# Ledger of designs, part 359: VH-VL binders against q0atu2

Target 1, 119 residues: q0atu2
Amino acid sequence: MLDKKARIRTSREYRNVFEKGKRLSGRFLIIYYVENALDNNRFGFITNKKIGMAVIRNRIKRQLRAIVREYQGQVKNKHDIVLVARAGIGKSSFEGMEKDYIAIMKKAGLFARNANKID

## First folded at step 16 (VH-VL)

Design dd33 (framework fv_recibokibart)
Fold by ESMFold2-Fast, scan of step 16:
Structure dd33 (fold): chain C 119 residues (1-119), chain A 123 residues (1-123), chain B 108 residues (1-108)
Amino acid sequence: as target 1 above (119 residues)
Amino acid sequence: QVQLVQSGAEVKKPGASVKVSCKASGYTFTEYWMHWAKQAPGQGLEWIGEINPDLGDTNYAQKFQGRVTMTRDTSISTAYMELSRLRSDDTAVYYCARDTGTLFWPTGHFDYWGQGTLVTVSS
Amino acid sequence: QIVLTQSPGTLSLSPGERATLSCRASQSVSSSYLHWYQQKPGQAPRLWIYDASSRATGIPDRFSGSGSGTDFTLTISRLEPEDFATYYCQQYESDPYTFGQGTKLEIK
C-alpha cells in the first residue's frame, strides 16, 4: 500500500491542490499538482461514479496506487499531486494507465529525465 | 432526499470504548467527505476529524489523535467513529456531517448533519 | 490552530430589531473558508451562510454575511421569532477546522 506519509489525507489539502495547483490532462488521467513545504511527496486520488460499478472503481483505485508507488522514486520531491480518473479509465488496461501516468508526469516536469531507464 | 441517521444513545464506564454509526442515504456516499463533531453539554461545537469515504483516509484533530478511529463501510453507506479510553469529559452529543462539496471540490462547510448521538460516560 | 472568538456571547433583543453578530479570527481566513450555522435547542446545527456571504438554500434574505481577513459579521435586518437560536461561525482555512464558541440570540 502507499505509505500513510505519502498520502494527501485532509480535505483542505485536496482543496489547496485543486484551487492553486497546475492541471495537466492525459488520456485517462488528469493531474493537479503544487509544491509543498514538506520533505516528501504526497498523492491523492479521485474517482467518481461515471467510471463504472464499485468493482471497477475499486480495481482502478488499487491499480493507480500501485502505479504511483512503483514510480515514487522518480518523482521530484516536495509536491502534492492529485490524480483524477477520467470516465474512460474503466476501459483501460493496467499498461495503458501506467503509460498515461508516465507521460503526464514527464510533461509536467515532475519526473527525473528518462524515468523509464532509471535503475 | 439526503439523510444521515445516527445510532442511539450510549452509556459507558470510564475506560471503555464507544462506536457511533452514521448511515447515509439519498446521495452517492463515496463522493463527499464525512466529518465528525462533538458538543459537550452547554458548550459549543468541536471538530473531531474527517474521513474520505472513497479511499478511507482519515484526518483527526490533535486533541483526539490516538483515541479516535474513523472508518466506513461503502456497501451499506455507513460511517463510524470509535472513541476509546473514555473519560468523563467525553460526555457529549456526537454529530456526523457531510461536506457540501464533492471530493473533487471540498468546501469545508456541512450541508447535512446527523441527528446526533448522546454518549454519557459515568461510573 | 485558528481560534474564532464570537461576540457578544449572548444578545438579548426583541422581534423587529436588527441583530449584528461578530466573529473574529486569530489569523487571516479567506472569505471562501468562513461559514455560519444556526442551532436550536435539541437540534443539529444547520448551514446558514457559507463563503462569508452566501445564503444557504432556503435562508431568508433578511440574513446577510460579510467580512474578510480576521473580522466577519452575520447581520439579521429585522428579527423574526424563529430567528432566536445560537449561531456559530466556522473556519476551513487551516486544519484543525474550528468553530467559534457561539452567540446565543435570545428574546428580551
Scores: ipSAE 0.872, ipTM 0.931, lowest interface PAE 0.5, mean pLDDT 93

Design dd34 (framework fv_recibokibart)
Fold by ESMFold2-Fast, scan of step 16:
Structure dd34 (fold): chain C 119 residues (1-119), chain A 123 residues (1-123), chain B 108 residues (1-108)
Amino acid sequence: as target 1 above (119 residues)
Amino acid sequence: QVQLVQSGAEVKKPGASVKVSCKASGYTFTEYWMHWAKQAPGQGLEWIGEINPDLGDYNYAQKFQGRVTMTRDTSISTAYMELSRLRSDDTAVYYCARDTGTLFYPTGHFDYWGQGTLVTVSS
Amino acid sequence: QIVLTQSPGTLSLSPGERATLSCRASQSVSSSYLHWYQQKPGQAPRLWIYDASSRATGIPDRFSGSGSGTDFTLTISRLEPEDFATYYCQQYESDPYTFGQGTKLEIK
């Protein structure tokens, strides 16, 4: 469960992340991210019918929110981040999605608790 | 093909609440933002708010904040707008409308509109 | 909030004439976020021009949109009887998204 304040809630803000954000692809996820003018991070989630039936998409959304919430404290301050689920994510495990998320966020330089980062 | 069908006209007393429905068909309901707009008699259009039908996240114009609630039921492809503590100046036709773009690439313009629901607030 | 002011409020013309409808924004609006709708009495609005200059599906070539920044225009090169309606501009630059008050195009 993510707090309301940690979610991207407007269509215009999703459009902003798409147009101005940097894009990075993983195995099951693509992230788009842009620095915001707030003092907190906000997350958005995109799934579509290519992933599978509603029951599968609902499971994926729930699991992605859980993963984001678990690693929330490690994410560099002041970013709007949209997670886009790739078609193949429907066949992934929770552990597979989690590993993909960590790898992408590290590659993007968005994890503040990385040993190679200043702080 | 694509259709948005709204619930019928309502007459309400001041202080009551009204809940308008908008049933979508002909497309994947959860892949497009849904917007709501107000049009008072003889006046122009006023944007009320929007909802992400997939996640349920919503955003309202400040003027309606605290009085409007937007929800959806994905099992029946239906969006709802509830307006509470009704006043006489809430008398209007209320429209639902679909964003032309997708959830991640919304366009902010609306290709399909419901037929409108007249809400009359009178004592 | 961004206020869109349309002028004139009412434009009285005859079929065959050229119509020019203006929409002025209180703040700069990207062309990608300015759109126009046509509305006839008793009907829902219909998307007419999007992204300042792109015609929506089925809209005749006689309609064109132009402009940038704070000044946008909808032009009808040669009015047909079915073109008499109210036209609204709309912005998506800034929340809350807003419409202009409309220009009513009426037959003289």
Scores: ipSAE 0.869, ipTM 0.923, lowest interface PAE 0.5, mean pLDDT 92

Design dd35 (framework fv_recibokibart)
Fold by ESMFold2-Fast, scan of step 16:
Structure dd35 (fold): chain C 119 residues (1-119), chain A 123 residues (1-123), chain B 108 residues (1-108)
Amino acid sequence: as target 1 above (119 residues)
Amino acid sequence: QVQLVQSGAEVKKPGASVKVSCKASGYTFTEYWMHWAKQAPGQGLEWIGEINPDLGDTKYAQKFQGRVTMTRDTSISTAYMELSRLRSDDTAVYYCARDTGTLFYPTGHFDYWGQGTLVTVSS
Amino acid sequence: QIVLTQSPGTLSLSPGERATLSCRASQSVSSSYLHWYQQKPGQAPRLWIYDASSRATGIPDRFSGSGSGTDFTLTISRLEPEDFATYYCQQYESDPYTFGQGTKLEIK
């Protein structure tokens, strides 16, 4: 589970990301992102009933939070990021969602250059 | 038809807790923010807090932090506001209200309100 | 926290008159985040004007909202008997979201 400090928790903060954020679409995910004035990143999650039944939506929410948490250390600091699940995500695999997340975050330039210290 | 129906009036003793319910119908419960407000007798409105019914994330006004807990049960489209360690100045009508916009584009104004629940705190 | 101060606290007028209700914010509030509600005794509040100047569904055109920054106004051009109620302004600029203390419109 993400720490409270790493979550977008208020309605007004979600609206701020929607209004001022940049938008990038992946296969299963759309991200909206904007710089914040804090010392840390915060994540929000949007799913709707077009994804499927409650059991499917709950699984997707858990898996997205797990993916975000796993790659948290690689994300450039000072961003509010909202992940919006596309309708087709309900049929994706965990690996498919993870790959889509990595690809879209890289395209957004949100992964820190020294995050994993591999290169 | 959108409706928010709240639980009935409660009489509590100081130090007790009260849990007010707000049952939503006529829309997708998890796609709109829910807010709670307090109105003491003969007084104005005071915002208590909000809940994201999909994720369960909450934000409370500092005055109520530590005494209020907001929850929801998505299986029955019902939101709850629990207030603990009740004092005489908690005597009030409590309202739930729906944000007019969606989870990602909330408007901060409230198109539908519950009928209110009177909570009386007396010895 | 943003404090909203409404004036007057009570406004005594007769049907047919013009009413002007003020809402002043302790700091700047975007017009998109200033809203008004009407409340009658024993009833829940009802959304009346949103985004400073937009009438909610079903609200008569004799009602208008205006203002920006820290000074907002609700105007009723010609009072009808059903307009006598308490009006509250509300801000969504920053949490905690707050209401004004209300202006009670009463028959003179």
Scores: ipSAE 0.843, ipTM 0.910, lowest interface PAE 0.5, mean pLDDT 92

Design dd4 (framework fv_recibokibart)
Fold by ESMFold2-Fast, scan of step 16:
Structure dd4 (fold): chain C 119 residues (1-119), chain A 123 residues (1-123), chain B 108 residues (1-108)
Amino acid sequence: as target 1 above (119 residues)
Amino acid sequence: QVQLVQSGAEVKKPGASVKVSCKASGYTFTEYWMHWAKQAPGQGLEWIGEINPDFGDTNYAQKFQGRVTMTRDTSISTAYMELSRLRSDDTAVYYCARDTGTLFYPTGHFDYWGQGTLVTVSS
Amino acid sequence: QIVLTQSPGTLSLSPGERATLSCRASQSVSSSYLHWYQQKPGQAPRLWIYDASSRATGIPDRFSGSGSGTDFTLTISRLEPEDFATYYCQQYESDPYTFGQGTKLEIK
């Protein structure tokens, strides 16, 4: 899981990302992102009940955190990034979410170069 | 209708811990930030911290950092605030309050409040 | 942290009079992040004015909020008996979020 310093933990900082950030939509994910004044990246996550029942939402939350963690070293520094799960994500596979994440991050210009699993 | 119902009054000795609950109903619990505030007898309001009920991330005012822990149980739509190593100046009414805006657009103002929980710390 | 200073601490007036309550911030607060609450004894606070000037649902139009930067005001054009309460301003500009110490509006 991500270190606490790599998480967006305040509501005010979420508000800042939504107000000032750029938006990019993928198949299962939407990202909002903005440059920060820190030396590291921070990630936030949002889901909603339209995704499905609690068991599905909990699986999605675990898988999203795992994907972000796996690729954290390839993300350009100094960004606050919020991932918003779309309703359709409840029916996706892990591989499907991973591919969508990589595609969105590359399109946003947030991956430094070639995006590979750290493993 | 939206309601936040808090646990009942507590009397604690210095050095003990207290855990206050706040049960939400009438809305989707995981879609709104929950805040906690303190009000000492005859005094004003003091913000303690906030929790994202969806992912569980928390943020606390520095004054309470190290002594406060906020958690939630999404299966019963309940938020908790635990305050440890209690001192006499922790005697206060503690409130939970919901952010008016959703997680997608927090507003930082609070449209619904719990009724308050009186915590008395006495030797 | 941003300190909000309310004045006066206590305001003694009669029904029918105009009330003007001040809230001054130690540093600039965007109007979108300055809010007011009303609290009566034994009750939880109630959201009253948000985003400096917007009345919350059900709040009478005799209440108005104004201000920007560091100087904000809550005005009650003609006091009714039910308006006598303590009013708190609150900022969301900077973490930790803070409240003013309150202005107690009491019957003269």
Scores: ipSAE 0.809, ipTM 0.902, lowest interface PAE 0.6, mean pLDDT 92

Design dd5 (framework fv_recibokibart)
Fold by ESMFold2-Fast, scan of step 16:
Structure dd5 (fold): chain C 119 residues (1-119), chain A 123 residues (1-123), chain B 108 residues (1-108)
Amino acid sequence: as target 1 above (119 residues)
Amino acid sequence: QVQLVQSGAEVKKPGASVKVSCKASGYTFTEYWMHWAKQAPGQGLEWIGEINPDMGDTNYAQKFQGRVTMTRDTSISTAYMELSRLRSDDTAVYYCARDTGTLFYPTGHFDYWGQGTLVTVSS
Amino acid sequence: QIVLTQSPGTLSLSPGERATLSCRASQSVSSSYLHWYQQKPGQAPRLWIYDASSRATGIPDRFSGSGSGTDFTLTISRLEPEDFATYYCQQYESDPYTFGQGTKLEIK
């Protein structure tokens, strides 16, 4: 599971990432990211009704957390990162979301090491 | 119309736990932060904590950390605040309140409030 | 945590008079994160002024908010009977979010 310390848990910190963060769009995901004053990374997740019914949105949230957890060791230290799911993500596969995440994180320069392909 | 309806008054013994509910209607429950506040008799407002109703992540004021638990049930658009190991100074009206902004752009001010739930801790 | 100190604690005035309520923060608070609520006995608080100076929906223009940094003010230009209530300031600059202790506006 993604540890509580690796999550953005306060409303004020979500607001901070929105206001001060850099934005980068992928096919299924948008990330907003900003350096933090901590010694670890924190992740936040935003979904909305346009993605689909509750069962689809719950699947997307679980899969995004799993992807973030799998690659957390490759993310450059000291960042708050919010993943915003685009409407089309409801039709994606796990592999498709994973590839989009890796591509967008690499383009943002947020990977300290090359991401490995998940089997 | 937006409405937050809280559970009814409770009378508890010291050491017991109380769980207050806040049922939301008239908006998408998972798209707004929910906050909880305490008001002791004749006193001012005190912020207890907040919950992200979509992700379930919570944040509590240090004073209540270890005794308060906030949860929600998205299937019935209801938020809960449970306070354990009750003391006489927990006697208060407890309010739920909705942040005016969205999950990613919260405003930190609260446009809609529940009617309040009186919790009395005595005897 | 940021402590908000309101003054006076109680303000006794008559309808028709001007009221000035102060809220002082222990640390700087952005105007975007300073808000005011009105509360009447037996009722939940109501959002009154947000972002230091913006009136919430339906709030009469006799109410105005001002201030920046550590000093904020709620002003009522000409008191009406329905304005007698307790007013709370609140900050969202820093977690934990806090309220002032309140100023009770009462009829003389």
Scores: ipSAE 0.866, ipTM 0.926, lowest interface PAE 0.5, mean pLDDT 92

Design dd6 (framework fv_recibokibart)
Fold by ESMFold2-Fast, scan of step 16:
Structure dd6 (fold): chain C 119 residues (1-119), chain A 123 residues (1-123), chain B 108 residues (1-108)
Amino acid sequence: as target 1 above (119 residues)
Amino acid sequence: QVQLVQSGAEVKKPGASVKVSCKASGYTFTEYWMHWAKQAPGQGLEWIGEINPDRGDTNYAQKFQGRVTMTRDTSISTAYMELSRLRSDDTAVYYCARDTGTLFYPTGHFDYWGQGTLVTVSS
Amino acid sequence: QIVLTQSPGTLSLSPGERATLSCRASQSVSSSYLHWYQQKPGQAPRLWIYDASSRATGIPDRFSGSGSGTDFTLTISRLEPEDFATYYCQQYESDPYTFGQGTKLEIK
């Protein structure tokens, strides 16, 4: 799980990212992101009922958190980033979500030079 | 129809803890922020804190930090506020209230309120 | 924290009169983050005006909200008996979110 300081925890902070953030869409994910005045990155997650039943949504939440956690050190510092799961994410694989996340973050210019996970 | 139903009145001794419940119905519980507010007898409203029902993340007013804990149980669409180490000045009606907007577009105004729970701390 | 000061604390008026309730913030609050609630004795508060000037569902058009920056006003053009209640302003500009102390509208 992400530690407390790496999470967007207040409603007003979510509102700020929505209003002031840039938006970029992937296949399964949309990110909204804005530079913050902190020394660290913070992440938020939005999954809604259209994704599927509670068991599916809970799996997606865990997997997205795991992906963000794995690549946390590669993200350029000082950003608030909210991941919004698209309706089709319930049918994606873990690898599919991971690939989409990497592609979106690179396109947004948020990944450092060596951000790729090479397998 | 949207409804927030709170647990009944409680009488506690100083030093005890109280846990107030707020059961939501008529909407998707996990898609709206839930707030809690205090109103001492004859006084105005005071915001205590908020919880993201989907993620479980909480944010409390500094005055209550260390004594308040907000939780939720998504399986029964119920939010909880626990206040510990009760003092006489914790005597108040406590309200839960739903943010009018969604988790990603919260509005900061509250369209639906619970009926209130009177907590009396006698000394 | 942003402190909201409402004035007057109590406003004694008769039905048919105009009421003007003030809410002053200790620092600037965006109009999108200032809201008003009505509360009657023994009842939960009810959302009345949101985003400084938008009437909530079912609220009569004799009620209007205005203001920006640090000064906000709730106006009732012609008081009706059911309007006598306590009104609270509230801000969402800055955490912790705060309410004013309330203005009580009373008959007489």
Scores: ipSAE 0.831, ipTM 0.918, lowest interface PAE 0.5, mean pLDDT 92

Design dd7 (framework fv_recibokibart)
Fold by ESMFold2-Fast, scan of step 16:
Structure dd7 (fold): chain C 119 residues (1-119), chain A 123 residues (1-123), chain B 108 residues (1-108)
Amino acid sequence: as target 1 above (119 residues)
Amino acid sequence: QVQLVQSGAEVKKPGASVKVSCKASGYTFTEYWMHWAKQAPGQGLEWIGEINPDLGDTNYAQKFQGRVTMTRDTSISTAYMELSRLRSDDTAVYYCARDTGVLFYPTGHFDYWGQGTLVTVSS
Amino acid sequence: QIVLTQSPGTLSLSPGERATLSCRASQSVSSSYLHWYQQKPGQAPRLWIYDASSRATGIPDRFSGSGSGTDFTLTISRLEPEDFATYYCQQYESDPYTFGQGTKLEIK
């Protein structure tokens, strides 16, 4: 469960990310992202019926939230980011989705450098 | 065809709660934002709030914050609005309405509306 | 919150006349986020004009919307009996989303 402050909760804010955001596509995910005027990141999630049955879509939503929460500390501050699940995500493993998320966030330049990492 | 069908009229005492339902059909319920509006007798429309029917996230006008709760049941394509601690000035017709645009590209205008539910608060 | 003020509150006219309904916003609203609804007594509102100037499906061409910034107008070129109703403007520029108080178009 992401903290309430870390979620995009209004329709108008989703519209803003779509209209003004940059778009990057991965294997299973597309992200739209825009810098915000807040001190924190906010995430939104979009799935559609082409992914599969409700049970599959519910699993995908839970797993995406878990992945976002796990890597929240790596994300550059002050961004609104919407994750859009592609149709093929229904055939993916948890590890596959996680790998795709990390790859796309790195490609977007949204993962911050770990300054305290030694060996 | 797209339809939003609301529950029937209710009469409540001050201090009670009321829960209005809005059953959607003819489209994929989870792919469009749902809004709720109030219209007191002889008065204009007032926006109450919105719900993302896929995720369950809600956003309410400050005036109703703390007294309104919006929920949905995706298995029966039904949205709910519950208003608590009812006062006489809550007497109104309550409408549900669908955003014209899809979940990720909402438009903020409402193409389909429920027929309205009259809630009367009196002793 | 953005306040929408409609004028006049009531407009009394006869069939065949031109009607001009005004909606003024307390701050700038993009044309893409200003919409109009028609409501008849005992009925739910119906989307009439969206994005300031686009007619909703089935709406006659005698209706037109215009405006930008803080000033928006709904015009009916030649009133028909079925046009007598209350018209509401609505903004989606800023949360909370708001409606104007309505202009009641009534038969003289």
Scores: ipSAE 0.861, ipTM 0.922, lowest interface PAE 0.5, mean pLDDT 92

Design dd8 (framework fv_recibokibart)
Fold by ESMFold2-Fast, scan of step 16:
Structure dd8 (fold): chain C 119 residues (1-119), chain A 123 residues (1-123), chain B 108 residues (1-108)
Amino acid sequence: as target 1 above (119 residues)
Amino acid sequence: QVQLVQSGAEVKKPGASVKVSCKASGYTFTEYWMHWAKQAPGQGLEWIGEINPDLGDTNYAQKFQGRVTMTRDTSISTAYMELSRLRSDDTAVYYCARDTGALFYPTGHFDYWGQGTLVTVSS
Amino acid sequence: QIVLTQSPGTLSLSPGERATLSCRASQSVSSSYLHWYQQKPGQAPRLWIYDASSRATGIPDRFSGSGSGTDFTLTISRLEPEDFATYYCQQYESDPYTFGQGTKLEIK
């Protein structure tokens, strides 16, 4: 679970990321991202009913938060990042979501080089 | 038809807490931000805060921080606003209102409002 | 916080006249984040104009919104009896989101 400091919690900040952010699509995920004026990264999550029933959407949200939390130390500081789940994510495995997330973040240049030495 | 139905009027003593409910119907509850506003007798509107009904994340106006708590129950499409340590100047009609835009593109204007809940704090 | 000041506080006019309601912001507000509501006694507010100039669904074309930066205006070209109400502007540019104090449009 991400702490409050690592979450985008206002509607206006979500709007800002979507309006001014860069967009990058993966197989199961789309990310929108902008540099922020803070000393930390913040994450937002969007799922919709096209993914499936509430049970499936709740599983996806838990798993995405877990993936983001696990890799948060590798993400370059000072970004607001919103993850948007594509319809097909409902049939994905945890491993599939994790691989897609890593691939997108690397392609966006958001993973720090030598992550083991960069908090 | 989209509808927001709020709980009935409450009379409370100073120092008590009140919890107002807002039941949504006619749309997917988790896909639109929900806002709360206050209107004291004969006065204008004042924004209290907002909640993401999908994730449960909240944001409150500084004036109400520490006394207000917003929650929701997705199984019954209901949002709640609890205000604690009530004072006479908390006497007001409280409204819930839906953001017109979906979660992925909120608009910051409110197309549907609850009917309002009058909370009276005895002098 | 952005303070919205509406003027006049009360506007007394007769049906058939033109009404001009002002909303002035303490800081610049994008037109995409300035909205107007109408409220009648005993009722919840109703979205009237959004994004400074777009009429909400069902709002008559005698209503128009305009403005940018710090100065916004709601205009009613020819008042009808049902138009007498309180009008509030609202900003979404900056958290906390705020409303103006309202302009009460009353029959002379």
Scores: ipSAE 0.857, ipTM 0.924, lowest interface PAE 0.5, mean pLDDT 92

Design dd9 (framework fv_recibokibart)
Fold by ESMFold2-Fast, scan of step 16:
Structure dd9 (fold): chain C 119 residues (1-119), chain A 123 residues (1-123), chain B 108 residues (1-108)
Amino acid sequence: as target 1 above (119 residues)
Amino acid sequence: QVQLVQSGAEVKKPGASVKVSCKASGYTFTEYWMHWAKQAPGQGLEWIGEINPDLGDTNYAQKFQGRVTMTRDTSISTAYMELSRLRSDDTAVYYCARDTGELFYPTGHFDYWGQGTLVTVSS
Amino acid sequence: QIVLTQSPGTLSLSPGERATLSCRASQSVSSSYLHWYQQKPGQAPRLWIYDASSRATGIPDRFSGSGSGTDFTLTISRLEPEDFATYYCQQYESDPYTFGQGTKLEIK
């Protein structure tokens, strides 16, 4: 689960990201993103019934939060980012969602340099 | 036919907790923000907080922080507001209300309201 | 916290008259985030005007909203008996969202 600090928790902030954010579409995901005036990144998630049954939507939400948490250290500081699941996401694998997330974040210029660590 | 139906009136002792329910019907419960407001007898409206019914994330007015908890059960399309450590000045009608817009385009105005739940705190 | 101050607190008028209700904000509020509700005794509030000037569904055209910045107005051009109620303004500009204290419109 993402820490409360890393989540967009107010309706007004979701509205702000929608209205002022830039939009970028991936295969399974759309992101809306805007620079914030805070010292950290915050994430929001939007799914709808077109994705599938409740059990599928709940799985998608859990997996997207896990992916975001795993990669949050690589996201450029001070952004509010909302992930909108596209209808086709219900047919994707975890790996498919992860690859799409990485691809769209890189294309948006939101991923910091990912220098490999040597053991 | 969008409806929000709240639980019935309650009488509580000071120090107790009360949990008010708000059952939604006629729309997709998880796609609209739910808000709660307080109205003391003869007084105006006071916003308490909001919940994202899809994710469960909440946001409360500072005055109620630490005493209010908002939750929901998506399987029965019901939102809850629990207020703890009740005092006499918590005596009020409590309303749930739906944001007019969708989760990602909330409007901040409320098109549908529950009928209200009277909570009386007395010894 | 944005404080909304409504004036007058009580407005006593007769059917057929024009009513002007004021809502003043302690800080600037975008017109897109200023809304009005009507409430009658024993009833839940009802959305009346949204985005400062848009009438909610079913609201008669004798009602109009206007204003920007810190000063907003709800006008009823020719009062009908069913218009006597309490009216509340509300802001969504900043958290926490707040209501004004209300203007009670009563029969003279």
Scores: ipSAE 0.868, ipTM 0.928, lowest interface PAE 0.5, mean pLDDT 92

